# Ledger of designs, part 23: miniprotein binders against a7ua95r516to809

Target 1, 294 residues: a7ua95r516to809
Amino acid sequence: ASLSLLSISDLVPDLQFIFFWMSNAIEILYFIQQKSPAYMQTIELMDDKAGSKESLLSATISANEEAMTILEEVIMYTFQQCVYYITKTLYVVLPGLLDCNPFGTEPSSEQCRRAAGVCVCAVCVMPEAVRRVVSVFQTTSDLLQQYQVHSEIQSQMFAYLFFFTNVSLFNQLIDKGPARGWFQRSRVLQIQASVKILLDWAKGAGHNHLAQKFFAKFCSTVTILASPPQQLSQMSWKALCAEHPSLKPVQLHRILTQYQLMAELGPLPIWQPSSEDEAYIYRTVDLLESFENH

## First folded at step 12 (miniprotein)

Design yg16
Fold by ESMFold2, fold request of step 15:
Structure yg16 (fold): chain B 294 residues (1-294), chain A 85 residues (1-85)
Amino acid sequence: as target 1 above (294 residues)
Amino acid sequence: DTSEELRKRILKLIIEALRLFAEALRLARSGNPEEAEELLKRAAELMTEAADIARELGDPYLIEFAELLLESVERMIEKLERRLS
């Protein structure tokens, strides 16, 4: 019953079943949406010998409303089931992005190794940790296309997957970063390069808007951490808040604290929170992000 | 009257079949695939009846609706039977 430790490829048969059910529900819903208005006009043109035409019209409207409700609930249930399985695999593979070195070369197959510095497949260019994450996204995209899922639902699914990715990476970095040495500048630059590979995948897949929107918190965090001390030390708390509106005061404060430790900087007066924000920098309940959006 | 009453009957059959379709999904996902298959077979019977009535009326919309749902249910029965094998 638990699939949280399995690869995405192990989940494909279950996902195919769920997407097939979803695609059938979408097709029926689309039929109703596209054909019912013309049908109701046809009812209005029927002979009304017994005055029952209004009863048929009312029954048709009521049936269409109930049918759409049932189908929308099926689509929502199947969506939630897919997201559950996909995010379980994603949760397992995402922490590896924080440990990998995208500047190294590690061929994924003998065929790519024999190419001797010219990769003939896109997967061989990526570090293994990044490839595992991309594989989850790509498998999801392939299934959505295979079952001709409506583009709006595809966008909603990737919006959630990118949101989940952002939350998972951010929480791991904040929670485990000090012990793992992830705040060291060379590591931050490696993390930044790995995230760029994910953003490039999203752009190539037609999801650039969603990735830019839903990775904002993690990207802001990495951007701050990657900044040279000479540049960052000239930016006030208010300027940093304005440039990085996705970060809560407690989060920005924690990031700057880790930056000070890494760069061997003492407290900087211009990083002192505004009086308005000072009440919030110790709200540890707000430090980590929730995996459920409101 | 009779024509309008038959159209309303087709709509009722369609809604019942959709309820069975949705319930079958939940049963299949909750570890009850045999019961899910039974509900889908019942939905297919309802849509076969609905399609037959719609053809007698010559109502293209209701024919297409019933046939679409019947085809969907039959494909789901086949997929479910393969998983049970």
Scores: ipSAE 0.784, ipTM 0.954, lowest interface PAE 0.5, mean pLDDT 86
Fold by OpenDDE base, fold request of step 15:
Structure yg16 (fold): chain B 294 residues (1-294), chain A 85 residues (1-85)
Amino acid sequence: as target 1 above (294 residues)
Amino acid sequence: DTSEELRKRILKLIIEALRLFAEALRLARSGNPEEAEELLKRAAELMTEAADIARELGDPYLIEFAELLLESVERMIEKLERRLS
């Protein structure tokens, strides 16, 4: 109940606190990494008074290593906290993406944070359900920029968020899709268009490679489901496996089986799994993606 | 002999301040921001001492390190105080 009301905006003050702590830890870590080698060299060039130099050098090395370890733990902890809260918000808004009709004329009710009044920016013209998802990512990006978080950490955060999003959307589509009518071609085309808007945003935000990588499974699923029956029925199991390598055999088999039922195609021998894959199509444990395998 | 021992002392103070900094984060995230602030204040005291010793020694690295930590800790205290107000 309480999670459904949680917007990314409500989390901003807490996220700002965590990002600020993370940013400070990163700054200190980079200072040590950048300046400690030169300092150790300075110690090495000091006049040796009865082994005092060696003792100081050893103490300095040990202190720097311990300091970096502490800071890395802080950075990791703050990173995990940010991801935890951001993914909670994503969990709430992602189902709306699957039900979204991007071809509808419903104006976005929420105004752009950057504009006083009606904004016609790419985000403001998005369907509301897509905009809500993008708003989570945009807020994350804005916070990372505000606190000047290193690009590597930014990339890792977006990698995880895209991973989470892909797993969530894929699992929902596979599990609930048939019952919700998301496997209907018209609905699939809506989903495809909505995801394209998200991917276009990710491209514009400089995360194109990450988005393509981590959304591959969901995109493959949507691509198969969006394919006309005349086209898809001509593709063999092996061809589909080769074209969609992100899908496990059990996943591809489920998608094709549900597609067949929906399109009333009857049994298609060409979609029969290979002898090599036949054992894997019954591994229902591998059907849904895990959030832990990242 | 005395200068190397002082440098080692500064390094120990820095490590202790970083431990306090890390623990303060855990406390703040566990709903104990007041206790977190006290640890940060203690860290600031340690870094003030460290910076003073480093300045007396004329060690640029240790001065910069202690001052950087001090500034970071002070910024965190200010941030916590704003959340508690």
Scores: ipSAE 0.833, ipTM 0.960, lowest interface PAE 0.5, mean pLDDT 92
Fold by OpenDDE base, fold request of step 15:
Structure yg16 (fold): chain B 294 residues (1-294), chain A 85 residues (1-85)
Amino acid sequence: as target 1 above (294 residues)
Amino acid sequence: DTSEELRKRILKLIIEALRLFAEALRLARSGNPEEAEELLKRAAELMTEAADIARELGDPYLIEFAELLLESVERMIEKLERRLS
């Protein structure tokens, strides 16, 4: 199937299979972790007939360690598989978020699959492009809950998905933004509104802290670009660095340079990088975020 | 002690079943679901034997462990069969 046509709904059967395998492995691992210590104590209290107790204890320790190792590998593998498929669907729908006009009256044709009629839930009233992104996260959440996946694994999965989303959106905005007009104030305000809807969803889903942490770079970029020229032109390089610590000097410099061009402000000495940062603003290798640093 | 040797045997069966369980996942994901099902069936056989021995010994931990793994394997077989159908 063309990647362009791949929806999260199409992957649900495969994801369900993987999540089911994951949940079974987690259950068994949890059993060993909770019950094996008491069993070892029971062996220690057995009558020591000719060193047989020590042999059994050693065999039990070894078996439990091996079992846990196998199960951890299964959990890790299934986790990676889930993330792989979910991120593929995100990759397809995320560009639409940057082109989205949330203020437009586009009738959301896709009704909530849970309702037989017109659903007016928070997801159904979302702009289509935002709803498609939220649907990926919501489907992931629903699957994690359905299979009662441990909360730590859930948090790790959402952390990665938010990380991936931030990197994808940030890189697209920095790389393609000027050419696509996403740095225009009207477009930036649309992007800001769309991202706010996504963050509001994440807050409602109980992932507020993770969302704030992992979306920091993209949110900072959008915040700067959404700032009125009169306000932003009064902020020094140092002040902007302090307010937006998630941005590298090269990233901030790129954003400000493009903002300056778009707003026709001319050269602004106040935005000149410090002597300490001057060497870093030319590190173009650090301009885009890497997916490997998670 | 025959009882200790039996406990060690149960543990070996459990480990082998877990290996089969892990390998079955790899096979299923590589497009070999039928082979995956055969490994899971073998794992279920091992766990049935393990559970029987554990019950005869009256070892609560080994009973629960073998039964839990058996149930997990059986659920996976059922899930896999539904996909092949």
Scores: ipSAE 0.832, ipTM 0.961, lowest interface PAE 0.5, mean pLDDT 92
Fold by OpenDDE base, fold request of step 15:
Structure yg16 (fold): chain B 294 residues (1-294), chain A 85 residues (1-85)
Amino acid sequence: as target 1 above (294 residues)
Amino acid sequence: DTSEELRKRILKLIIEALRLFAEALRLARSGNPEEAEELLKRAAELMTEAADIARELGDPYLIEFAELLLESVERMIEKLERRLS
């Protein structure tokens, strides 16, 4: 199937299968972790007939270690498979978020699957492009809850998904933004509003801290670009670096340069990089974020 | 002691069943669901034997472990069969 046709709903049956396998492996692992110490103590209290107790204890330790290793591998494999399919779906829908006009009256064509009739839930009133992104995250959350996946694994999964989303959106904005007019203030305000809806969802879903952490770079970029020229032109390079520590010098320099061009501002000495940062602003290799460094 | 040797045997059966469980996942994900089901069925047989031996010994931990794994394997077989139907 063309990547363009892939929806999260199409992947649900396969994801359910993987999550079910993960959940079963977690349950068994948890059993071993909780019950094996008491069992080993029971063996230690057995009558020692000709060193047989020590042999049984050693065999039990070895078996528990091997069992846990196998189960951890299953959990890791299933986790990676879930992330692979979910991120593939995100890759398809995320570009739509940058082109979205959340202030337009686009009729929500898709009714909430949870309610019969016109649903006025927060998801149903979202712009379609935002709803598609939120639907991926909501489906993931629903699956994790359905299979009662441990909270730590849930947090790890959302951390990675938010990381992936931030990298994808940031790279697209930096690379394609000038050509697509996404650096125009009106377009930036649309992007900012769309991202706010996503962040509000994340907050409502209990992932506020993770969302704030992993979206920091994209949010900083959007915040700078959304700033009025009168305000931004009064901020020094040093002040901008301090306010937006998630941005590398080369990234901040690129953003400001494109902002200057878009706003038809003359050279601004106040935005001149510090002597310390001057060597870093030319490191084009650091301009785009990598997916590999997570 | 025959009881200790039996406990060691149960542990070996559990480990083998877990290996089959893990391999079944790989097969299912590689497009070989029928082969995956056969491995799970074999794992269920091993866990049935393990549970029986554990019950005869009266070892609560090994009973619970073997039964938990058996139930997990059986649930996976059922889910896989529903996907193949």
Scores: ipSAE 0.833, ipTM 0.961, lowest interface PAE 0.5, mean pLDDT 91
Fold by ESMFold2, look of step 14:
Structure yg16 (fold): chain B 294 residues (1-294), chain A 85 residues (1-85)
Amino acid sequence: as target 1 above (294 residues)
Amino acid sequence: DTSEELRKRILKLIIEALRLFAEALRLARSGNPEEAEELLKRAAELMTEAADIARELGDPYLIEFAELLLESVERMIEKLERRLS
C-alpha cells in the first residue's frame, strides 16, 4: 500500500525549485528586452572601421534572438512542469467537492451565533474537501508571490488551473451525476455552496475575472439543476441556450433530460431543440470536455 | 577591430552559458543533479571570463548582462547544493 503523496505540501520543495529557475530566466529575459535597444543605438555611434560595426550589430541581433529563445523555452518548460504537478494534486482533491456538505449541523450554527457576529452562518464553515482545493490554489498563489513571478504569468497559471478545475468538475457531474445522486436538489444546492466558496477565494485573490470566465460551463450546469422545476419548465429551448451560451447543444440537452427525469416532470419532452440544434443533441463525442488546450 | 571582436566573443560566451543553464535545468529535473551542477559551474566560469573582458572594454551593457547571468547561475548552484545535502 502507499500513502496519498499527491498533497500540495509534499510538492512544495520541487515547486520552489522550479519557480526559482523560472524567476531567474524571467529576470534575464526582461533585462535583454529593456536594455538591448539602447545598446544597439550605442553600437551605431561607434566608429565604423572596415565594416566592423555592421558585423557587431548583426552578431548582437543574432545573439539577442537566440538568448530570448533559450530563455522563453526555459520559462515555458518550467511553467508546464508547475502546471503538471499542481493539476495532479487538483485531480485528486476535486471530486470531493461533489460529495461534501458545506452546510453544517446545528452545533456549528450555535458556535457561529456565539462568535459575536463575525461568523454569521454555515456559509462561514469550510468543509475539508473545499479546504483541500483552496489549499492548492492558495499554496500556488503564495509560491508565485514568494518568487515574484511576473503578473502576466501568474494570470496564465490561474487561467489554466481554473480551466482544469471546470473540466474536471463538469465531466464528473455529467458522467457520474445520475448514478451518484448528484442531481438531487439537496445535493445540487450543496455543490453550489461549495463552488461559491471557491469563487469567493478567487475574488479575494484578485482572480475574479478568470474564475468567472473559466467556471462558466460548470456553473451554468449547476444553475440549471438548482432552478425550481416550474421556473425551468416555462423556459423555451431558445431561451435556455441564450441563458447558458457556454453549454453545447448536446450538453444542454443531456442536462435538461436528466433534470426532467429527476424532477418527475412527466414523460413528454418539455424542451424542443431548434432546427439548427437538432442534429447536434445526439453528438456524444461533444458531451465531455477535453483537458487539452485548443 | 579588436574591440568589436572582443564584444562578439563576450556574446558567444553568454550564449554558451545560457545553453548550459537551460541544459542544467533539464538534467536536474531528470534525476541528474550532480551533472546539472557541473554545467552550472562551467557557465559561471564562462560568465566570469565574459565579465572580465566586458570590464576591460568598459561596456556597461555587456558587464550587466554577464554579471546578471553569473549571479543567477551562482544562486542556482547554491540551491542545487542545498537539495543534494
Scores: ipSAE 0.787, ipTM 0.955, lowest interface PAE 0.5, mean pLDDT 84

Design yg16
Fold by ESMFold2, fold request of step 15:
Structure yg16 (fold): chain B 294 residues (1-294), chain A 85 residues (1-85)
Amino acid sequence: as target 1 above (294 residues)
Amino acid sequence: DTSEELRKRILKLIIEALRLFAEALRLARSGNPEEAEELLKRAAELMTEAADIARELGDPYLIEFAELLLESVERMIEKLERRLS
């Protein structure tokens, strides 16, 4: 019960501690990377005393390699710890995004309030479910900046968080969508609007390229489901595969089957898989995505 | 000779301190922050010794390495002490 109410703010003290460890390890690793080559040159220019130069150079190389290995392992461990806790929070809040209505939200104030030099307008006008997801991403971004984590590591963190978000939303939609009515066109349009808010956040945060890459499967699914029947019925299976390469044949087939059912387009299949793809459209093991990378 | 042996000594102290730093992290994350603090204090002692030797040698790289690790370890000790009390 307490875990089902877990918010990102409850995790901040632990995340601050983990990021602090990470930032210290990064600083030491950066020092070695930046200074060790010049130090090696200094050793090579020393007077050779009974082979002492070669022995010191060898010991220095070995020590630097071991030091960098230890520090890289610390960075990887702290990264995995952060991701573990952040994704636990995301897992709890993401399903609400599929049930919310972003079109019914009205501003709390005619003029957006600015507090502590931060504009709160986007958060105060969005549905609570979307706000909770944005809050996880924003808190993560704030912590990464606070601890001056390298931009490459920040990108890897958000790549994984967006990957996790995509898998969670896609799997929930496919698995629970029929029972929850999530394939109804009005609901799909609400979901599309909610995803737009997340994509806008990612663009504003400087992660647009990562969001476009890692949300592709879920966005393709929603795009297909939101399409007017006249337009979608005119597209062949091969054209849909070409337009949506992120979807596996079994996934595309399931989405189109649900689309045809909800649009009441009759029992005869409109989209006929190619003979090559027909072997794959019933691979149920491929329907849901793994939370592990492929 | 003696200078080379002292530099190798400093490098060994640095590696031992880094191992303690990494182990302390795992202890802190496993619910053992008191043991983590003990390892960090040992790492700080090693880096104090390494920095003293490096300063006598006048080796700017080893001085900076030892001082940086010492500063990092001391900041982590302070963080752990605050969380414990």
Scores: ipSAE 0.789, ipTM 0.955, lowest interface PAE 0.5, mean pLDDT 85

